# Designs tried in a protein design chat: miniprotein binders against p81326. Part 191

Target 1, 226 residues: p81326
Amino acid sequence: MLHFGGFIMEINHISKILEKEREEYIRNKVEEYLKQGFSKDDAVNKANQSWRTYIGHRIQDVIYNLLKKFLKDSGLKVTTDKALNNRNLPEELDKVKRLIAINYGEYLFLPDADVIVYKVENNDIKIIAIISVKNSFRERRFETTYWKLKLKESPVTSHIKVFLATPDKDNEISYKCPNGKPKKMRIILEYELDGIYFLKEDFEETEKAKHFGKIVEDIIEISKKL
Short names: E, the ipSAE of ESMFold2; O, the ipSAE of OpenDDE; V2, 0.75 times the mean of E and O plus 0.25 times the DockQ between their complexes.

## First folded at step 18 (miniprotein)

Design Z65 (at its last look DockQ between E and O 0.89; V2 from the best seeds 0.83)
Fold by ESMFold2, look of step 18:
Structure Z65 (fold): chain B 226 residues (1-226), chain A 101 residues (1-101)
Amino acid sequence: as target 1 above (226 residues)
Amino acid sequence: GPEEILEEAEKLMEEAYKLIREARELLEKGDPESLEKALKLLEKAIELLRKAIEKIQKALDQGVPEELRKKLERAFYLAEWLLYFAEWLLEYIKERLERQK
């Protein structure tokens, strides 16, 4: 008997496996910073920041490669905001960059998107979705909602779906009303975003809040409507 | 026939799943001997998953009734998800072993 949930749910272990590295990683980084002449307090702060950057990049890389693999056969392409900030940008990616840019008067800025999904039809590019990847919500809690609101302000970008992908390791947004009290962060994120996709088992599922295994099907369905 | 191919593929996928779970348990122990054992289990699991995927693809390439086609496509999808995780875990454990040297 196939274990439909079990097969897809194995990806939830990635965050759990990486998190077990945390203590050793931080100890090694503190030692490294102490050798560079930093105070103990500065070394600890730098080590914790290094960890947050490291684990965020590791999870983002998993999500990027997974989406690239599973969306390829549907004619969908995947890139990252880091790739869009490279010099000598290919024409295709330059168009992607321009199609997600936000107008701030005389300045244009890219949203802080981690992963961008788009398609190409007749040399025309259509942005499908932007996925923000968060391991935790200790800083910049509502950055993703800010970018959704900015994209919604223009008819050129208002169709772009904005998703959040997260293991939510600290259970900050997994439930709407834990202990009978509204969780403001979960409620606002779910209201403003087009979807929240959890890389974990234990969360409250809703129309917009699903296991990460559903993101592929949802993106493909959306792309067919555009 | 195609139904037999689906059953064979599902058996390969179930065996691979068991090997992957065992490899995760060995990773938790963390010593080099356990990590080397986990690598061998993952190599076997990946082999089984690739074989299952090949069997499913061959069955899909020949004409099959729509209801069986949907089952084969679902099995293919599940195998690809599990394969993705197994390959990630294999590389992760290789990295862990390199760092211990």
Scores: ipSAE 0.808, ipTM 0.906, lowest interface PAE 0.7, mean pLDDT 89
Fold by OpenDDE base, look of step 18:
Structure Z65 (fold): chain B 226 residues (1-226), chain A 101 residues (1-101)
Amino acid sequence: as target 1 above (226 residues)
Amino acid sequence: GPEEILEEAEKLMEEAYKLIREARELLEKGDPESLEKALKLLEKAIELLRKAIEKIQKALDQGVPEELRKKLERAFYLAEWLLYFAEWLLEYIKERLERQK
């Protein structure tokens, strides 16, 4: 019997592999920014910011393409907030955009939605889940939680599951109470979100905190209940 | 029969997994020769996984008892996961090689 865990766990190496590029990437970017006339300190800061964006995007792409592949046979579709930021949307995506919009009175705004999973039944669209992808939690730690809470405020969006997918490279949310001290971020994220999916092995598993390998099954199960 | 097909598929998957692990080790070395070797290993792994998937799918299409069906579906799922990773890794290494030129 094939060790179920081994093959799925290979996905954990993606983050590790990408992180090995950091030093070279930073060095090259620093040199680039120095040539542009920035100070050394500014160049380093800009390079680090560029790296965060770069690696975040790459991980997001991995997750997006993975979900797209594995949900296809179940009749589920996947898109991104970026795809929705177009003036000329196909009818289907326009409906998706409207169904995830948050009402602020005079304005509608979209939540941060790195990945959006939805189904189409008889030309009706049902949003199933939003997946936020975070490589690190240095900035806007509770932004995903904010969006979850906002989505809950409307009967139109209250059913939408909000998941966080992360390699948690800095071990910020891998454990609830390491050494007996509660990690506020893990506790709050797990409480407020519908699930946290880790692209790593070393984490505290709970009902809501699972390995990323479970996300496909969970989404499919949710889709059947909608 | 379907059980034999599953066993064969699992063997292919295990072999592919070994190749993928070796490819990852070669990637860590990072030199062009190692990367080129890693590509060849991954190409072989991908071929094996595709063959495994095809075998599993064929078995599923023949109609199997529920218990065996579940096993086949699980194997299929695992093979697809491993394939996804192998393909990603292949593309990643190709990009690395291009950047080194």
Scores: ipSAE 0.804, ipTM 0.903, lowest interface PAE 0.6, mean pLDDT 93
ESMFold2 (binder alone), look of step 18: mean pLDDT 88; pTM 0.892

Design Z66 (at its last read DockQ between E and O 0.93; V2 from the best seeds 0.87)
Fold by ESMFold2, last read:
Structure Z66 (fold): chain B 226 residues (1-226), chain A 101 residues (1-101)
Amino acid sequence: as target 1 above (226 residues)
Amino acid sequence: GPEEILEEAEKLMDEAYKLIREARELLEKGDPESLEKALKLLEKAIELLRKAIEKIQKALDQGVPEELRKKLERAFYLAQWLLFFAEWLLEYIKERLERQK
């Protein structure tokens, strides 16, 4: 018999494989910044920030392509924050952008929505879910929960599911009470978000905290109810 | 019949899975010869997975009893997940080889 867990679980290796680039990437970036005249401390800080941007983009790209592949036969479409920030938006994407934007009086901002899932019915667009992709939680720990709370404030956006997808490489949110000690970040994220999807093997599964392989069926089920 | 087609597809998927795991081990070695071998294994694994997917789709297109349909759809879904990973890994190893040139 087939080992079903093994087939889907191969995706957990993507972040592990990419992480092998880290040491070489940072070394090269530090040398580059030193040649530009930055201090050693500034060069290291800039190189680490560059790595976080690079790895986040690589993982986001995988998630985008995966969701696009698996959701297309269910009539669901997928886009990204990069596509929505293009200067020349097609009408469909302009509508998507407007449907997730949050009003701050004189200003209108997009939530941090790395990947957006929506459907189109007779030129009407319904936003199904947004997925925030986080490789690590060392900065802006609760940004995703803030955006969920803002989306809940309006009847127009309150239906939008907000998911977090993460390899959680540093084990920051994998367990609620490791060694009996409550992990504030995991508890708050799980409470406030609609779901957390782990791209790793070792984590505490709950109704909201699942392996990333479950995200496709969850999104499809949600779309049937909207 | 369709049950034999499912069994054949599952054997192709199992063989592809073995090749993919071997390719990951070769990637860990990282030398150009190992990377080139990993590419060949992944190309074969992708071929096997696409063949399995085609067999499953043809069986589904002909119509089958509901219990067998569920099994075929499950196998199709799992094959597509493994295919996605194999295709990503193939492209990643090609990137690695280009960096070494």
Scores: ipSAE 0.863, ipTM 0.934, lowest interface PAE 0.5, mean pLDDT 90
Fold by OpenDDE base, look of step 18:
Structure Z66 (fold): chain B 226 residues (1-226), chain A 101 residues (1-101)
Amino acid sequence: as target 1 above (226 residues)
Amino acid sequence: GPEEILEEAEKLMDEAYKLIREARELLEKGDPESLEKALKLLEKAIELLRKAIEKIQKALDQGVPEELRKKLERAFYLAQWLLFFAEWLLEYIKERLERQK
């Protein structure tokens, strides 16, 4: 095969392709918000916020659908935190929800779990991994780390792998020590999380920091050990 | 034999990849005519990839030596990745075209 690596690397273009819509999207949203009576500055800010949400969802959907497709033959199932927010859940999803819940004494809360990978064996649910999808790290930079640490605190959830998937469009965590200066965010995220998967080519690869193309294999391997 | 099937599948995949790249280039132009052309290329690419996948699957089903099995499985995996992207890109372009109307 002439382009084995290229076939997987095509996924890197998704973020780039989507980002090209930004200018048009922002323009249209600004106009919309101006018509609603917002000031120019407010309209711009709101448009930018809307864009971040929009692009984030689009990337998340891609990753969800990809994992769902590629894990299916291995008998692994995929869901999302959004799917778990329903009052009437199927028994299987209700179990999933309970098995990822974090105890805060009187309350149970779910971690941010853009994608949840689990398996069903003999009617028992085993949570394998949670994948957090981040397009950028402008806000809540260590939120995923927080959830990982919280999951570690309980024997019920301590086995759950927490991964970060990102195109890292702003090159915030692509390298650990660019120009000899440590990137705090990259170092901490890599240390605390079970893995970081990049939807880009230009990044520092390590044992935990890999191209997104490796995530399927890694999840399957983990699933065999659980 | 299975080796020939793998070779044929790889050729199909390479051709599909070429078409996908061309489609991406056309997408960058962004005009409706380019987008429509991109759709046609992607449809062809998807067809080729599906054919490749089918060929690989048939070879795997026949029983092959372990070394060849691994190659076929890898090819299968790669074809599925490329197919996923092509299908995504197809739908994306369709959405873009609809927004321009």
Scores: ipSAE 0.849, ipTM 0.926, lowest interface PAE 0.6, mean pLDDT 93
ESMFold2, look of step 18: ipSAE 0.836; ipTM 0.922
ESMFold2 (binder alone), look of step 18: mean pLDDT 88; pTM 0.890
ESMFold2, fold request of step 19: ipSAE 0.860, 0.862, 0.861; ipTM 0.934, 0.933, 0.932
ESMFold2 (binder alone), fold request of step 19: mean pLDDT 88, 88, 88; pTM 0.891, 0.891, 0.892
OpenDDE base, fold request of step 19: ipSAE 0.840, 0.840, 0.839; ipTM 0.923, 0.923, 0.923
ESMFold2, fold request of step 22: ipSAE 0.849, 0.854, 0.860; ipTM 0.928, 0.930, 0.933
ESMFold2 (binder alone), fold request of step 22: mean pLDDT 88, 88, 88; pTM 0.892, 0.891, 0.890
OpenDDE base, fold request of step 22: ipSAE 0.838, 0.840, 0.841; ipTM 0.922, 0.923, 0.924
ESMFold2, last read: ipSAE 0.855, 0.850; ipTM 0.930, 0.928
ESMFold2 (binder alone), last read: mean pLDDT 88, 88, 88; pTM 0.891, 0.889, 0.891
OpenDDE base, last read: ipSAE 0.840, 0.839, 0.840; ipTM 0.924, 0.923, 0.923

Design Z67 (at its last read DockQ between E and O 0.80; V2 from the best seeds 0.83)
Fold by OpenDDE base, look of step 18:
Structure Z67 (fold): chain B 226 residues (1-226), chain A 101 residues (1-101)
Amino acid sequence: as target 1 above (226 residues)
Amino acid sequence: GPEEILEEAEKLMDEAYKLIREARELLEKGDPESLEKALKLLEKAIELLRKAIEKIQKALDQGVPEELRKKLEEAFYMAEWLLFFAEWLLEYIKERLERQK
């Protein structure tokens, strides 16, 4: 029994493993940008930005593939906002896209939805959850919260659970009140979102803040209530 | 019986886990020889995990008491998680090796 927790915890190493590539990646990108005629400072900045995008995508892909695998047997399906940006969508994905759209009057926009979990029953689609994947919170710290609130405003989307998955490599939201000082971001995200799932060991666990290993079970449970 | 199968599966999982840890250690070294060795370890780990999963599934298919069923299902779940990681790590190392060529 004692070792089972360790098996799930191996997922925590993914972020750490990927982060080890940073130095090499940055070096190579800087050289590339210098060759393109950028200044050293610009090259470094661009390289860092490129890295953030790169590492973000890699983590997102892991989470996507993981959820896709582990939710399959439960009859749940997984897609991404990227997949929904296609002009020619299959009927199923077109319905998914419409069911997560946020109304801005004359326009419908999609929330940031790195991973979308849905089920199909009797040709009807029910959106279960949106998972936002964030490696770091340097930019757009409350973007996920914004989307949650917007989704909550419509009876069409109000039932959709919004989760955040993160390794929180910089310990920005791992604890609510480290050293007695409230971490505003953690408190707000936990309050507004339906859950935060950590791909790390060192964090303050609460009812809403859990290890990523719990996300599959939680999603399945939610799906049964819809 | 099913209990023995569970025990065997757990042993396989433990062995696989050991190999995965060793592979991670080798990955940290980062040299091509270490990476190649890591791949071999992961391939073995994946094989062990698949075998464990198959054994567990077979036991579940035979019908087991509820208590044992839960244990088997948990083991199955854990094995799948570990397998996912091992497969990811395998592909990651392969990519690293290809970039070094």
Scores: ipSAE 0.844, ipTM 0.924, lowest interface PAE 0.6, mean pLDDT 93
Fold by ESMFold2, fold request of step 22:
Structure Z67 (fold): chain B 226 residues (1-226), chain A 101 residues (1-101)
Amino acid sequence: as target 1 above (226 residues)
Amino acid sequence: GPEEILEEAEKLMDEAYKLIREARELLEKGDPESLEKALKLLEKAIELLRKAIEKIQKALDQGVPEELRKKLEEAFYMAEWLLFFAEWLLEYIKERLERQK
């Protein structure tokens, strides 16, 4: 039997598989922090924050490697904010870094751009898209929309597509109007961003809100227009 | 011919898919014996997917009618997605086994 739709949907299991490590991870970290002399309450808080950082990095790595694999034959390159902070930046990545940086007078900051897609033509670099990877929306609900708005302020960066990729584990943005009540976070994110890509099956699909399996063809199509 | 190659590749892909789902079930159990079995299933699934991809690529290189080319390209794309997941899961289970040692 052909289960081609199911083939792509297997990616949805990655976050579920990783989430099963949470209890053991937190327990081990609490013990580690208690040995360092932290109170029980502080150790628990630190362990939970450590988990959020760990799970976020794991999912980001998956998305990075997936996009790198599937975009390579289209002449598109992929990098990360971590790579852009490396000491020994090749000239190409140094250009990528400068092309996404936001100027605040005396200061220059990179947007929250977990994964960056770009192309190189005639030694010029064109940034195609920035993908923000969020596992949950507890404390950084609209950070990605802020960076989209900042990028729109300059003709040099206004073409850059800003996407959000998320398992949306807690169903915070999966539906626009669950039970007839508008969900502010979903509505604002969808309005301001160029796309939301879900690593799960149960969500309200729209022109901008799609399963993560669509992100490859969308990026390729955008790159052809640029 | 290329039609037969597509059918063979799809059979390999379906077999690999079944092995991958079984490996996920074994991972749910979590004991070292189940994890070792899951590794073997995934190694086989990856081998089958790589063979399917090779067959599809050879058929595409022959130059085929447009309708068959679209089917081959779709199968190739789907096999590469499943292969990505299988490779990730294999490495994840290796990490889990290393922790238990």
Scores: ipSAE 0.866, ipTM 0.935, lowest interface PAE 0.6, mean pLDDT 90
ESMFold2, look of step 18: ipSAE 0.839; ipTM 0.924
ESMFold2 (binder alone), look of step 18: mean pLDDT 88; pTM 0.889
ESMFold2, fold request of step 19: ipSAE 0.849, 0.848, 0.842; ipTM 0.928, 0.927, 0.923
ESMFold2 (binder alone), fold request of step 19: mean pLDDT 88, 88, 88; pTM 0.888, 0.887, 0.887
OpenDDE base, fold request of step 19: ipSAE 0.823, 0.824, 0.822; ipTM 0.918, 0.918, 0.917
ESMFold2, fold request of step 22: ipSAE 0.861, 0.862; ipTM 0.932, 0.932
ESMFold2 (binder alone), fold request of step 22: mean pLDDT 88, 88, 88; pTM 0.888, 0.886, 0.886
OpenDDE base, fold request of step 22: ipSAE 0.823, 0.824, 0.823; ipTM 0.918, 0.918, 0.918
ESMFold2, last read: ipSAE 0.845, 0.860, 0.846; ipTM 0.925, 0.933, 0.926
ESMFold2 (binder alone), last read: mean pLDDT 88, 88, 88; pTM 0.888, 0.887, 0.884
OpenDDE base, last read: ipSAE 0.824, 0.822, 0.823; ipTM 0.918, 0.918, 0.918

## First folded at step 19 (miniprotein)

Design G100 (at its last look DockQ between E and O 0.78; V2 from the best seeds 0.76)
Fold by OpenDDE base, look of step 19:
Structure G100 (fold): chain B 226 residues (1-226), chain A 83 residues (1-83)
Amino acid sequence: as target 1 above (226 residues)
Amino acid sequence: SEEDKKIEELLEKADELLMEAQELAKKGDYEEAIKELEEAVKLLEEALKIAKELGNEDIIKLVEWMLKLLKYLIEEIKKKLEE
């Protein structure tokens, strides 16, 4: 078993590592937007927005690649919602797509699923978990919760575990009741989701709130029960 | 494939070195920790080369991240040596 214990634990540095790229990224984007005819103020604002998107994707990619690698030996497979957004999907991915789809009557839509973990047994696909990756909670704070609740509504998807992975750099959900004041977002997310995994050390650990290093073991355990 | 196995071996060794280096750093053996991390970097660079030859984008991205992490850790330990 590839016990990447070191690399998993050191994921705590992801925010700091990526933040080092910010200055250069912003500078380059500002220059790009200026060349496009934007004002300096607009260019800076657009660059900052671009950075937020960029860093979010970078974190997601790291998590995806780590999980893909770590879960491989257990026979588990990993994909993304992005990979499912194709007209021509391999049969396996087409099945995965159908098995995570949410029914809205005349339409089927996919939940936000940054990472999807599934297994193939006897040509049957079982979806194990969906991991939502969030760098910040500025927007759509309960979006992951919405998808979890929607997945619970169908016997086809009700078994799918929904996890949140975050560095929570702004400590929005790291603690339940800092200074005796309840953090609504932490409490709700922890209650509604199957787990929260932190890409950091400084957080309040609970049964559902754990370090990211535990996610592989947890997923493998879940997979055995399906 | 043989190349895939080689990549896996390299990654495993790099992980072991990382864990050892962290323990060394905790003990204050910063120079030795850096040496081990530098060795891990070499292993990952080899893995990266193989992955690029194979065109395995996922492994390429993984290894590139791992390299960034190791380089970051080396820098952080070097700062401690200067204190």
Scores: ipSAE 0.778, ipTM 0.910, lowest interface PAE 0.6, mean pLDDT 93
Fold by ESMFold2, look of step 19:
Structure G100 (fold): chain B 226 residues (1-226), chain A 83 residues (1-83)
Amino acid sequence: as target 1 above (226 residues)
Amino acid sequence: SEEDKKIEELLEKADELLMEAQELAKKGDYEEAIKELEEAVKLLEEALKIAKELGNEDIIKLVEWMLKLLKYLIEEIKKKLEE
């Protein structure tokens, strides 16, 4: 078994590292919203929502940059849905965009993919995997499963693996049957997705639910079969 | 390109030091683990300087995260020494 670097293996500390920023972030945001005329209760609620968005983007950036670095030696490339929405797309990324777009009749949309892994062989592009990064499941709990189901509908996208990466700080999906009761969200996510990668140590490991440190090996293995 | 190669060499060496520090910490060799991590920090600080001169935003963000992680690990191992 190949070891893929200490920095990818130590990502399980990400929530603790980033949570150190929370107190100051919330304080500054509450002050900002109060100056805009919001009530104290509204300012606190908005600051907490702002934090959840901010921390999600921070985790996504870390994952993107780590995967870009550690998949490079295996000939794999990494991009984001944000990069694919830019107006002046190089030919390679324009091809990636075409290969992942989903048809809604008269409209074409990109899935909310966060991170996209692909390879290039003889000017052909093969999409390997999409990684959705979720810090919280308060909104659109099953968004990632929706995109997996849409990708499965077409033979040109049905091979694309759809993964969820999450610290799951609040243990919303960490266990299948806590206290003997099936946790619907964990059960459905694991059933429908190709994998769930936890950015922490404490969760129920299964064939599809693994430590994030295994994602590089899994992606490389999948890419060899394509 | 020469600067890019230097950054790559620094990142790879820092990663090797981190992996060695992980093994040292597992054995309870905390002072040696900290020394390896501190050397990795020095290498990443050099890489960050070069990345900023190049204006490579992705590498800057990567190295800033790596530094934050190493400094966190150093603090955690120091706490174990105090126990």
Scores: ipSAE 0.721, ipTM 0.885, lowest interface PAE 1.0, mean pLDDT 88
ESMFold2 (binder alone), look of step 19: mean pLDDT 88; pTM 0.858

Design G101 (at its last look DockQ between E and O 0.78; V2 from the best seeds 0.77)
Fold by ESMFold2, look of step 19:
Structure G101 (fold): chain B 226 residues (1-226), chain A 83 residues (1-83)
Amino acid sequence: as target 1 above (226 residues)
Amino acid sequence: SEEDKKIEELLEKADELLMEAQELAKKGDYEEAIKELEEAVKLLEEALKIAKELGNEDLIRLVEWMLKLLKYLIEEIKKKLEE
């Protein structure tokens, strides 16, 4: 589209900006855990784990708020999996939840999605995209691809685009063949997902692997077909 | 509400200033880029005040992020100016 926000274009600095918070965060958490009776080694380990959870939530929140702002004028709405897991849902969000739920026989589960984009037309809801936000690929590397494959199994969810947004600070998926060898995770993620959006400039760009600044235009284009 | 319209206008103006500052920085006009970014910071500080009065937590966090980004960019451009 014609109106890209300057703030979404400059998100590539997110890792450097948030990393400045780490040292103070860790100091405060270590002190908190020491007061709870943990040893120094345990307090440090727990503080580092707490940081990884915190920074992941911070990146997700930034992405959520930016998409909410920059998709609004196109009639698109944004929510989160956390909002959908609240007990007393408004009717609109209850419908969103039902439209992305996966059936496992006697059980019904939401896909592990961080940010959900949808539109409302005369009280009818159409799910456009799910964006998985990952700061690191240390664990659960294939969960996003699993959810894409599950969504493809039903005609009612097969249209839903599944995107990955990541700063990929450690270059785990930034290039297809670093040092001449295929990077399995990048190859599989790009093959299975509908797109990968990097929150940095240094990565191998393809038709599916783009700067995050392109995500708003891509989502709007998809929404016009639904 | 009128407050919501005011915040939206402040955010839109701040975004325009950021885009102008980026073009200036690409041309090497660092002093003017900093001036535009500092004006955007003032607009966002006003927007933050109104968002807090409204108690809109999503908007508060959005504006706080925008302020952090602008202040980071100002610092980076100042480093280039001093080099």
Scores: ipSAE 0.741, ipTM 0.892, lowest interface PAE 0.9, mean pLDDT 89
Fold by OpenDDE base, look of step 19:
Structure G101 (fold): chain B 226 residues (1-226), chain A 83 residues (1-83)
Amino acid sequence: as target 1 above (226 residues)
Amino acid sequence: SEEDKKIEELLEKADELLMEAQELAKKGDYEEAIKELEEAVKLLEEALKIAKELGNEDLIRLVEWMLKLLKYLIEEIKKKLEE
């Protein structure tokens, strides 16, 4: 069993590693937007927005690939909401898509599911967990909790664990009560979600708030109970 | 496949070297730590080559990240050697 203990633990550096790419990325994007006819100020603003999106996708991609690799030996499979956004899906993924869909009466919509973990047993698919990956909480702070609550409303999806993975670069949710002041967002996220996994070392650890290195074990344990 | 097994072996060895290197660095054996990380880089480069030959995009991306991480760690340890 590939423990990949070193690579899992060293994920703590992900923010620093990716941040090294920022300067070059911004420079290139600014140049691109200038060529498109934007003003310098607009180009810089657009480049910064692009960077936020870019770095978020990069972190998500790393997490996806790590989980895919680490869970493989346990017979667990991993996909993404992006992979499900196809008209022609393989049967397995089509089933996965249907099993995470949320009912809005006349419509079915998918939750934000950056990473989806599932197992196939006797040709039946069981969804185990959805992992939301967030680099920052500037926008849509409780979006993940919304989806968790929606998933709980149906017996089809109520068993699905919802996890948040984040480097929490700005320490928005790393501590519950820093300096005696409650961090509303940390408290609510920890209460509503099944777990928060930090891609860093400097955080307040609890039963639900853990280092990312624990997520594989936790998912495997959950999978055995389903 | 045989190639898949080879990649897994390479990744496992690289992980072991990484863990050993971190322990060495904690002890202040920075030169030896760097040496082990550099060996791990070589293993991952081989894995990357095989992954590319197989056309496994997910594996390619994984190994590329691992390479970036190892190179970063090497740089950080080198900075400590200069202090």
Scores: ipSAE 0.784, ipTM 0.913, lowest interface PAE 0.6, mean pLDDT 93
ESMFold2 (binder alone), look of step 19: mean pLDDT 87; pTM 0.853

